# Ledger of designs, part 2: VHH binders against c9jj37

Target 1, 291 residues: c9jj37
Amino acid sequence: MEPLGLVVHGKAEPFSAALRSLVNNPRYSDVCFVVGQERQEVFAHRCLLACRCNFFQRLLGTEPGPGVPSPVVLSTVPTEAFLAVLEFLYTNSVKLYRHSVLEVLTAAVEYGLEELRELCLQFVVKVLDVDLVCEALQVAVTFGLGQLQERCVAFIEAHSQEALRTRGFLELSAAALLPLLRSDKLCVDEAELVRAARSWARVGAAVLERPVAEVAAPVVKELRLALLAPAELSALEEQNRQEPLIPVEQIVEAWKCHALRRGDEARGAPCRRRRGTLPREHHRFLDLSFK

## First folded at step 14 (VHH)

Design k2
Fold by ESMFold2, fold request of step 17:
Structure k2 (fold): chain B 291 residues (1-291), chain A 122 residues (1-122)
Amino acid sequence: as target 1 above (291 residues)
Amino acid sequence: EVQLVESGGGLVQAGGSLRLFCAASGFTVSDNYMAWLRQAPGKRREWVALIYSGGSTDYADSVKDRFTISRDNAKNTVSLQMNSLKPEDTAIYFCAKRGYDWPSGYRTYDHWGQGTQVTVSS
């Protein structure tokens, strides 16, 4: 009989709590970060960062600097998100919060932290609601997170009127807005969708310092103007004169559908109803052009 | 253009209550994400509470169930009701607007008030 070794284990939580106490602790630290737009000082430990994260291994290098090294600047990540990343690196755990999880997710993607990214994605899905969904969609589109994108689009399709009124909707990029405008499953009428697109374009125009029509150009063709009643098209034309949003040619194509009493994809006007399209008398003629 | 002005701070005995107010101008409070943050002497600024544009709220663990963020859309103000105050709550409290920062891709606080001092005596 040979002697057998036995692996013995201490309690996990006191161990991780001890490591957590080192997060942003100048005692024993050998690197200082200046983080975010506020330029917040954050103290850290090279050995933990480098062994847990290839991004920091490359950033910090092998050779220590002088006895009082220059701070490492991370100018974009918010301090709260950076501290969450550090906590995860030190303890293999972190508490996630609805208000900041998208920043932690963004940092996890940028620092190549695959497990933290997946944990953040699971948390975002669990806490997804009308107030978060458009911001989550923007992150998903920015980083190509297909599962999150699909979940966000489905959520918005089911809660369209509420989602379109949120600040997160108004701040979407054109690339994030396009999948929504292309959807036949939106539960919103086209008249309201045109108003939402105008509000969206106004916010983008202010941020980019460009005309509303220029901001709207990448997405405006997805608005299905043939679904509007003639009185609604006339009102849209007046609004368009005061604040241009939609090219005149697109409005002309919608009028052609009315004048010819037929919808027609050959004229480039989208005629397909959405789940939320409210009925109008002329809709009975749109089906005659389907082939 | 955008301006945030905090008020309602003061000296309070431990266990007491205060209500802070933030008057906003240059934008509509209900169309935006509004937050309270605080900074104790010698400490970093920390997030306290957030009210989303749709009206839902989030709170820091240290203030949950004691503080309530709310808004008055008619007056275009945000408030923070602070109950069961502790000496650890002593700080300058700031009202802030959160927005998407396109260059960084992060949500950040893009406008701040000057702050109002809250002091909780033991």
Scores: ipSAE 0.724, ipTM 0.904, lowest interface PAE 1.5, mean pLDDT 89
Fold by OpenDDE, fold request of step 17:
Structure k2 (fold): chain B 291 residues (1-291), chain A 122 residues (1-122)
Amino acid sequence: as target 1 above (291 residues)
Amino acid sequence: EVQLVESGGGLVQAGGSLRLFCAASGFTVSDNYMAWLRQAPGKRREWVALIYSGGSTDYADSVKDRFTISRDNAKNTVSLQMNSLKPEDTAIYFCAKRGYDWPSGYRTYDHWGQGTQVTVSS
């Protein structure tokens, strides 16, 4: 029986620093990546990547030989995020920044790096603010990160006015916007929410080269138009004539609520006030329907 | 058409100050993410600063507390105030717009200026 040895450890910091120096270093590198839209060259070491990440193991090959021809093109991941991934793979550490953490998170998920994913999630939650929250929500929805999604929705509910004014909000997918529009806890008036939805749809329409109404179709049903005053509904109708956003039938339903002076219990969510709903005269009739 | 045009670069002594400007056209600066990046001789391009649509700002550690990114909505411009300049700040400075790539899910710089040279003498 070979004598049992004792595992001893050297200093971690010098070791990690040494390995960090190899990140994007052409010295001793045996693979070159062409990364991002800018097609930046990034140098790496196949053996390190393959032993730390199954994605790269498959990408670069497992058998000795000529291997995968260099350069390897990764056209989608931003260079900064890719370098962060390499740093983590090489050193088991990474410096995360608010401006790039979501890109790193996305890369971590795509490459199957569970530990890095978790580190990114923790960091995102720690630095979450008005300018980041909608972007974070999108990532959460895209990858089914339930806890992050809940945290983001809760944050937006508390900071609705500011969050709806961010570029991140305008760039949300319909799938990411829906949880917000379904929330009773948004601290925003319905009129403002309709305006925000229009702005959102306009951005999407431009990007997707689709009509505003088509882009908005999946989400507009969640707008609670019955909460709007008659004058506001009239204004909305006029706007809708100029730029279609909401189906006319949905607006008609809101008018029916006004005419009947009752909220149909059967209509459920469309007549419920949100936390930030401003009081209007006709709301007294809507409340009675829920008693 | 989206265009970014940098200005304000030049030669300055160590400890001095410069203010860079980026004039944007084809989009509204206040509704977008704007960034400054720089590329020193023989080095890769590095991120310097970012301003979010909501007005928050981020900085690289190397420039934190010395540089300030800001915007002028009326002029549709982004600025970089650079104080306490050091020789290591010598680089071509680029203004960039950050956009969202829907197919990939990444935010990337989708538009760039031509850059402006900043030289800090010792």
Scores: ipSAE 0.889, ipTM 0.954, lowest interface PAE 0.5, mean pLDDT 93
Fold by OpenDDE, look of step 14:
Structure k2 (fold): chain B 291 residues (1-291), chain A 122 residues (1-122)
Amino acid sequence: as target 1 above (291 residues)
Amino acid sequence: EVQLVESGGGLVQAGGSLRLFCAASGFTVSDNYMAWLRQAPGKRREWVALIYSGGSTDYADSVKDRFTISRDNAKNTVSLQMNSLKPEDTAIYFCAKRGYDWPSGYRTYDHWGQGTQVTVSS
């Protein structure tokens, strides 16, 4: 009878500390990464990466071992995020920071590190604030992280004015902006939303080298122009002539609402008041629920 | 053209204080993420502090409660007040703008100053 073996465990902390010391350590390393736009050299160990991550297993393949490090270029991931990934792979622990957690989360998703992804998600939710929320929303939308997306949208609904003034908001994709503009719970007036959308579109236009109207086209239809007063619509028309943002047809539709002095249920959300919508005289005609 | 110019570095004794300045041009600091990073001899560049567009701030653990990042919107400058300086704070300090890389989805430092030397003597 072969003696039954008993699994016994050593101390975890010294083990983790020892492995942590190998992160970005040229000693015994057999692979060098060139990371980020700054092209930072980061040293690692193929066997550790391969056994902990399928992405790296595939990336590194069967290459010669020690003495022949092959540089691997990872030009997109920031160095700080990459080092966090290595820390996790080597030690099964990671120190997360508010300023970099979204980059670590992104990297975790890209490299298929599910456990790290979950740790990052928990941390993001814990530290979520006005400055982080739009960035987090973008990541959530990009990677289909539904729970995070819901949390971010809810947060922005509660802190709409502040959130719309952040750089993160200006850098949202159309896909990330859409759920916000569709929300009835935004605590901001429609006039402010139009201004925010314009600012957003301007940033996108500059970055993408596309016309403002073109960049805005996917999202402007969600603006509820019928909520604006006649004077505000006139001002919007004038501004739109100078800098096209909104299709003229959409503005005309808003004027029709004024002319008809009635809401049309068939028109749906465009006539529905948001939580932060400021009251105007004509609103009594747009939604019977306002009565 | 975007430019960042650091100033205020120098030699200081342990326990002393310095205030670094970063003058920005070509963009508005209050509308962007601004950061201080540092690079000590023989070490990699490390993040020190960040101020968000909304005005909130973050700090590395090594400098927390000793350093303060702030901005002057009127002057379009970012500052780093460094108190209780230690020899291990010796480094070249860089001012950086943190941007968004649209193709990759990562935030990166897209503009850097030339750096200013801070030396803390024991």
Scores: ipSAE 0.789, ipTM 0.913, lowest interface PAE 0.7, mean pLDDT 92
Fold by ESMFold2, fold request of step 17:
Structure k2 (fold): chain B 291 residues (1-291), chain A 122 residues (1-122)
Amino acid sequence: as target 1 above (291 residues)
Amino acid sequence: EVQLVESGGGLVQAGGSLRLFCAASGFTVSDNYMAWLRQAPGKRREWVALIYSGGSTDYADSVKDRFTISRDNAKNTVSLQMNSLKPEDTAIYFCAKRGYDWPSGYRTYDHWGQGTQVTVSS
């Protein structure tokens, strides 16, 4: 009556350690990758990659033949992130670090590694801080990671002054910046937000070799110029002549709000205050309807 | 032109200390992510330390609690204080600027210094 078969288990850590020793190890290796911009050689084992990852199963096939040259070039992924992916594939575990987790997350998304992606997301949330949050937001927007995006936006809303001064903010895409500029919960005054947007656009202009105004065009309508005092609008006009950022029509609409002493939300420059909006004398008139 | 120049390397006894410096030109250190990497003989280049634009820091496990990355914004320099040095810390040390590479979607080291040799004797 007693079953004759029994599943027995060895100790997990010695098993994992043995497999970990094969990561980037030419012993028994049957594939070599050239990884990242430094073109570093990384040795790997086809059977482990293919059985653990459909991306590698398709990339490597069953035989190395025409169309999958040896070595296999992966020019974009940084070596550290690729090695983390290999360690996870070989051992089902990997240590994550704040400095590189976004690269491991990006690789996990690109290679279709759902569990590693989820583990990276959990880790990003745990280590999220002012210095990481804008870079995490960019990754979230790039890959449509809505829960991470919402977490990052909320964090930036709570730490707006510090977050807007980071390099990560300056490197955001327009698509990543838009959710921030649409937020009523930012704790920065609109004058400072205009300056932050100009700094952001300058970085993008240098990288893309385009005029600042072209870089800023997708986002400038979200700046709420009616909240600025007349002296601030006048200074903005002078800055705009020296370095164009905002279409003159948007500045004109803000002046119309002052001249008519009314808001005009239909013109793409909402008069709605943000959490960090500092009071100005004319703000008491922005809520009035157009007569 | 962005330029990074390391200095301060040399020979030091195990257990000793050394401070590396990286002079930057063409950009502002405090507006960027700055890193130290090292390449030991026969090894690949490995990350050692990072200072974020907001001032927080990260360290590789092998150097944590022994090395300190810092910056001097007035001189536009990054430094690496290396304490309790071990023979395995022997390497060429590089200063690098990390930036977002928009075409690839990864953060990469887009500018490097020439490197400075650190040798730790037993």
Scores: ipSAE 0.722, ipTM 0.905, lowest interface PAE 1.5, mean pLDDT 89

## First folded at step 16 (VHH)

Design n3
Fold by ESMFold2, fold request of step 17:
Structure n3 (fold): chain B 291 residues (1-291), chain A 122 residues (1-122)
Amino acid sequence: as target 1 above (291 residues)
Amino acid sequence: EVQLVESGGGLVQAGGSLRLFCAASGFTVSDNYMAWLRQAPGKRREWVAFIYSGGSTDYADSVKDRFTISRDNAKNTVSLQMNSLKPEDTAIYFCAKRGYDWPSGYRTYDHWGQGTQVTVSS
């Protein structure tokens, strides 16, 4: 009969509810954040933040505060995502939603919250669909999340027509778009893919205030212009005069493939079919194995 | 210039219905992400409903199965059908556009309407 201590537990939900009531609550608050583009005030508690998060420990420091509290400005994180982070820090739990999970994930990465990051990743995979997949791909590329990236690419390959029409596709970085354009598994015809790339470049050009051709330069070589029929390539030349997208050298390269009519050139990536490539008469000279 | 103008708010009895409208200009609603948010007295703005560019929708738990977000692409409007209204739904309702901020990598609401008041009597 050795004396032993016993760990006893109170009810979890009333404990969590009490701590949740302190999220964004000025009662007992000793730090105020000004969050996001709307500059929303969020009240918080230094001991909880510093205890649970090394990022906040460093941000808030160990020195006693000045006599007059100064707001801490977090100008980029959306308020909804920041409040989700606080709820997780205070209660070790948070409800995630499809429309905001990528922002919570981004904040978790930036604040070094490894457990929240992994929980967000699991949720993203669970709710992945055509409307989310391109935004998820962008986050995966930005933070080097290889498993998520692979799942997003495979999803887009299986749902190419729908995915390429989303706003998330138009907002991809060049780095995120490149793996898609390199894929032989895309289920879209090359003429349609050229149109999608132009739409993508227009959005980037408007947002970045750069010419369309400059935005497209990192990715345009992945377009397989030799797969286009001569009439389609001629139409592309006319479109290119009105809105330059593709360097003239690349268009010349495609015309040379048509003029030379050589089967050897069908083995290169610029001539190789994709899963969604529709047949053209000249493809018999460019034949690639897709089966 | 991007502009959002809400309308359709008012006073209704509990259990009643309202339809809110948001007229958008300066961008195409169907090419973008749109949301309704609300702000009750003494509370911060909270998300209510979201419509993705591809047309799928999400709802806050408190309004799911009672509210429906939809869009009319010909009129370039977003609407919120609000059924089975409760006193807890009393708030100023805002229409918002979600944009992508390339420098920060966050998706944020970058344009807002002025809001329309909805008051539900108990």
Scores: ipSAE 0.756, ipTM 0.912, lowest interface PAE 1.3, mean pLDDT 89
Fold by OpenDDE, look of step 16:
Structure n3 (fold): chain B 291 residues (1-291), chain A 122 residues (1-122)
Amino acid sequence: as target 1 above (291 residues)
Amino acid sequence: EVQLVESGGGLVQAGGSLRLFCAASGFTVSDNYMAWLRQAPGKRREWVAFIYSGGSTDYADSVKDRFTISRDNAKNTVSLQMNSLKPEDTAIYFCAKRGYDWPSGYRTYDHWGQGTQVTVSS
């Protein structure tokens, strides 16, 4: 019976420090990455990357040889995020910052780094605030991170007015915006939400070089126009003539609700109040309930 | 057209102070994410300070409690107050706007100034 050896451990800190010193160190490096839009050169060690990450194992190949083009171009990942990934791969630790954690999270997901992903998620939840929440929601929706998505939506519901005024909100995808617009728990009046949606659509229109109405088309149906007063609807119509945002048919449906003095759930127009909906005279005729 | 123009750099003795300015045009700084970055000779560009649209700020550990990022909405400018300067703070300082890259899904610095030289003598 071969004597069973005892596993003993050295000090972790000096070990990690030593390995950290190899991050982006050209000394002994055998692979160079060109990273980000700025094309920053980043030096690494193939053996360390390959043993810690399947993505890099595949990318770099199993055979040492002229077969892997050097440098390896990673044009999408920001340099800071990539360096954080390397730090984690080399040291099993990473310093996370609020301003960059979502990029690190995105990289972790893309590279299949489950442990790093979890660390990032924990950090995001810990530091979640009004400035970060919409960006976090976008990442959550993009990668199907359900728990994070729920946390972000809940946070925005609680801080709706502030959240809707952030740059992060303006940069949401339609897919990320939809869960918010469907929420009965938003603490914002519908008139403000319409304004926010317009602002959102304008930003998207500029970025995508598409008309505002086209950008807004996937989400505008979730706006509950029937909650608006007649004067507000008239104002919306006028604004819509100047800058099309909402289909005219949707506005007409809102007017029909006023005329009939009832919310027609059957016709698909949401007439439910949101938590932040301000009372209006015609609401007394709408059987509006909070879920 | 988006433009960023840095100013306020110069030569200063260790322990001294400088205030950098970044004048932005083509967009509103208060509605965007802004940052200061620096690049020392032979080193990579590194972020120094970050200001969110909501006004929250972040700092690199190396400059924490010494540097302050702020903005003047009326002038559409971003500033970096640098106190207790050290020789290791010598670098070209860049003002940058961070944006969302839709195709990649990453937040990136999409606009930069030309930078301003800061030299701290011992």
Scores: ipSAE 0.777, ipTM 0.913, lowest interface PAE 0.7, mean pLDDT 92
Fold by OpenDDE, fold request of step 17:
Structure n3 (fold): chain B 291 residues (1-291), chain A 122 residues (1-122)
Amino acid sequence: as target 1 above (291 residues)
Amino acid sequence: EVQLVESGGGLVQAGGSLRLFCAASGFTVSDNYMAWLRQAPGKRREWVAFIYSGGSTDYADSVKDRFTISRDNAKNTVSLQMNSLKPEDTAIYFCAKRGYDWPSGYRTYDHWGQGTQVTVSS
């Protein structure tokens, strides 16, 4: 019977510290990355990357040889996020910060690092606040992270007024904005939501070099214009004349609701109050149609 | 055109204080994400402090409780108050704006200042 060996463990901290010292260290490095928009050089070790990550194994090749061109260009990932990824690959640990965790999460997903992804998700949930939540929602929607998406939507529902005023909100995709606009639980008045949507569309229009109305087209149908008072609708029409945002037909539909004083059951979603909807005189007629 | 201009750097003794300023033009600071980074001699550029559009802040561990990032909306500036300075804080300090790269999905620093020199003597 071959004597069964005993697995013994050294101290983890000195080991991790030693390996951490190799991150972006030219000493003994055999690969150089050009990273990010700034084209920062980052030094690494092929054997460590290849054994820890399939993405890098494929990227760097399995056969030892001069065949992999150095430097390897990774032009999209920010340097800070890439260094965090290396730290994790080298030490099985990573220091995460609120300002950069979503970039690390994105990189983890792209490189197929499941454990790092989970660590990032846990951290995001732990530090989730008004300034981070919209950016987190975008990442969740982009990569189909359902649990994170639900948490973000719930958080925004509870903190709608503040969340809608963040830069993160303005930078949401239509796909990320839609779940919010469909929510009955938003703690914001419809007039404020329309204003926020306009601001959102303006930012998108500038970035995409497209008209505001075109950018807004996928989401504006979720705005519940029938909840607005006649004076507010008139103001919206005037604003829309100056800067088209909402199709005229949608505004006309809202006016029809006012004229008919009938909340058609069939039109249920556009007339449904949100949690933060402020009461208006005509709402008494809308409520009757749902009873 | 977006521009960032740093000022306030200089020579200070260990334990002293400095306040750096970053004047922004071409965009509104209060509506964007801003950061301070620094590069010490022979070292890579490192992140120091971050301020969100909502006003919350984040700091590197090395400067936490000593440095404070803030904004002056009226002047459209970002500041870095540096207290209890150490020789290790000697570096060129950069102000940067963070933007969203839609095609890649990453948030990156899309604009930088030229930097201001901070030297802390022992």
Scores: ipSAE 0.906, ipTM 0.964, lowest interface PAE 0.5, mean pLDDT 93
Fold by ESMFold2, fold request of step 17:
Structure n3 (fold): chain B 291 residues (1-291), chain A 122 residues (1-122)
Amino acid sequence: as target 1 above (291 residues)
Amino acid sequence: EVQLVESGGGLVQAGGSLRLFCAASGFTVSDNYMAWLRQAPGKRREWVAFIYSGGSTDYADSVKDRFTISRDNAKNTVSLQMNSLKPEDTAIYFCAKRGYDWPSGYRTYDHWGQGTQVTVSS
């Protein structure tokens, strides 16, 4: 009597462990990458990369050249993140860490690895805190990850004072900073926001080797100077003369609000309070829409 | 000029303790991300401990609960307290600053110390 034909399955863990042993292993390797700024050699196996990843299928082609193949240079991805991608491709699993998950996520997007991207996003949300959130926001904005962006903005709105003091905040692009400055829900006073914006612009100016005012130009209109008291505006003018940040025209608009006692812009950005706005005497006039 | 200088390495019996120090100049430690990494013989550098600019910390599984990364902001130093040392901890230990590479969008270690040797006897 003939046995029935059926599909049987071995244990997944020993299979994955065997493949994990080949990650960055020159044994049986047929491709070498030179990875990251340290230009570290990483050995890999073309069949696994190509069958698991369309990006590598295109990058590596169908047949290697004769003799010793030239290394494939990946100059920007950090080695740790690249090794995490390889582990995922070889074993369908990878351990993620808070300090490096954003780099793995970036690589997953770059290499078109949809499942790894989703797994990294779930992990980022799980480990999100004040120390990570601004860096995560930057990644979300860079790659159009709307759900992560909304989560990060909400987190920063709830932890505004601490988040604005992080290195990650200072390193945000203008595009990533704009959603924060437009938010009515920030739990920080406008005087503090102006100081945070100046600190942000100084870091960008040093890194980009450009004037502070040029770095700040895309975002400064979102600062709500009408909320500042006259003494605060005067101090801002003095700071602006010493280190230009804000166009004079924007400061003039704030002074006009005081001089004319108009609340016509109570619904507009220059006059709208944020959750963290501290009261000033003149704020009574911002609510009035007459004369 | 950004510079990192490690010290405190040496030979220690298994189960012993050492404290490594990293003196930083050219930048403020508390405003930056700092890490300790190590390179065992025949292996690549691997991260050991990480301290965020806000002060939170992460550790590799192999050293969790045995090693403690900390910083002294007044002295502008980072330290690594290593307890319950094992022969597997034998490596050159490096202090590193993690920077942000604006063109690529990746966070990478942009400055390294020379390293300090830690040897743990079996």
Scores: ipSAE 0.759, ipTM 0.912, lowest interface PAE 1.3, mean pLDDT 89

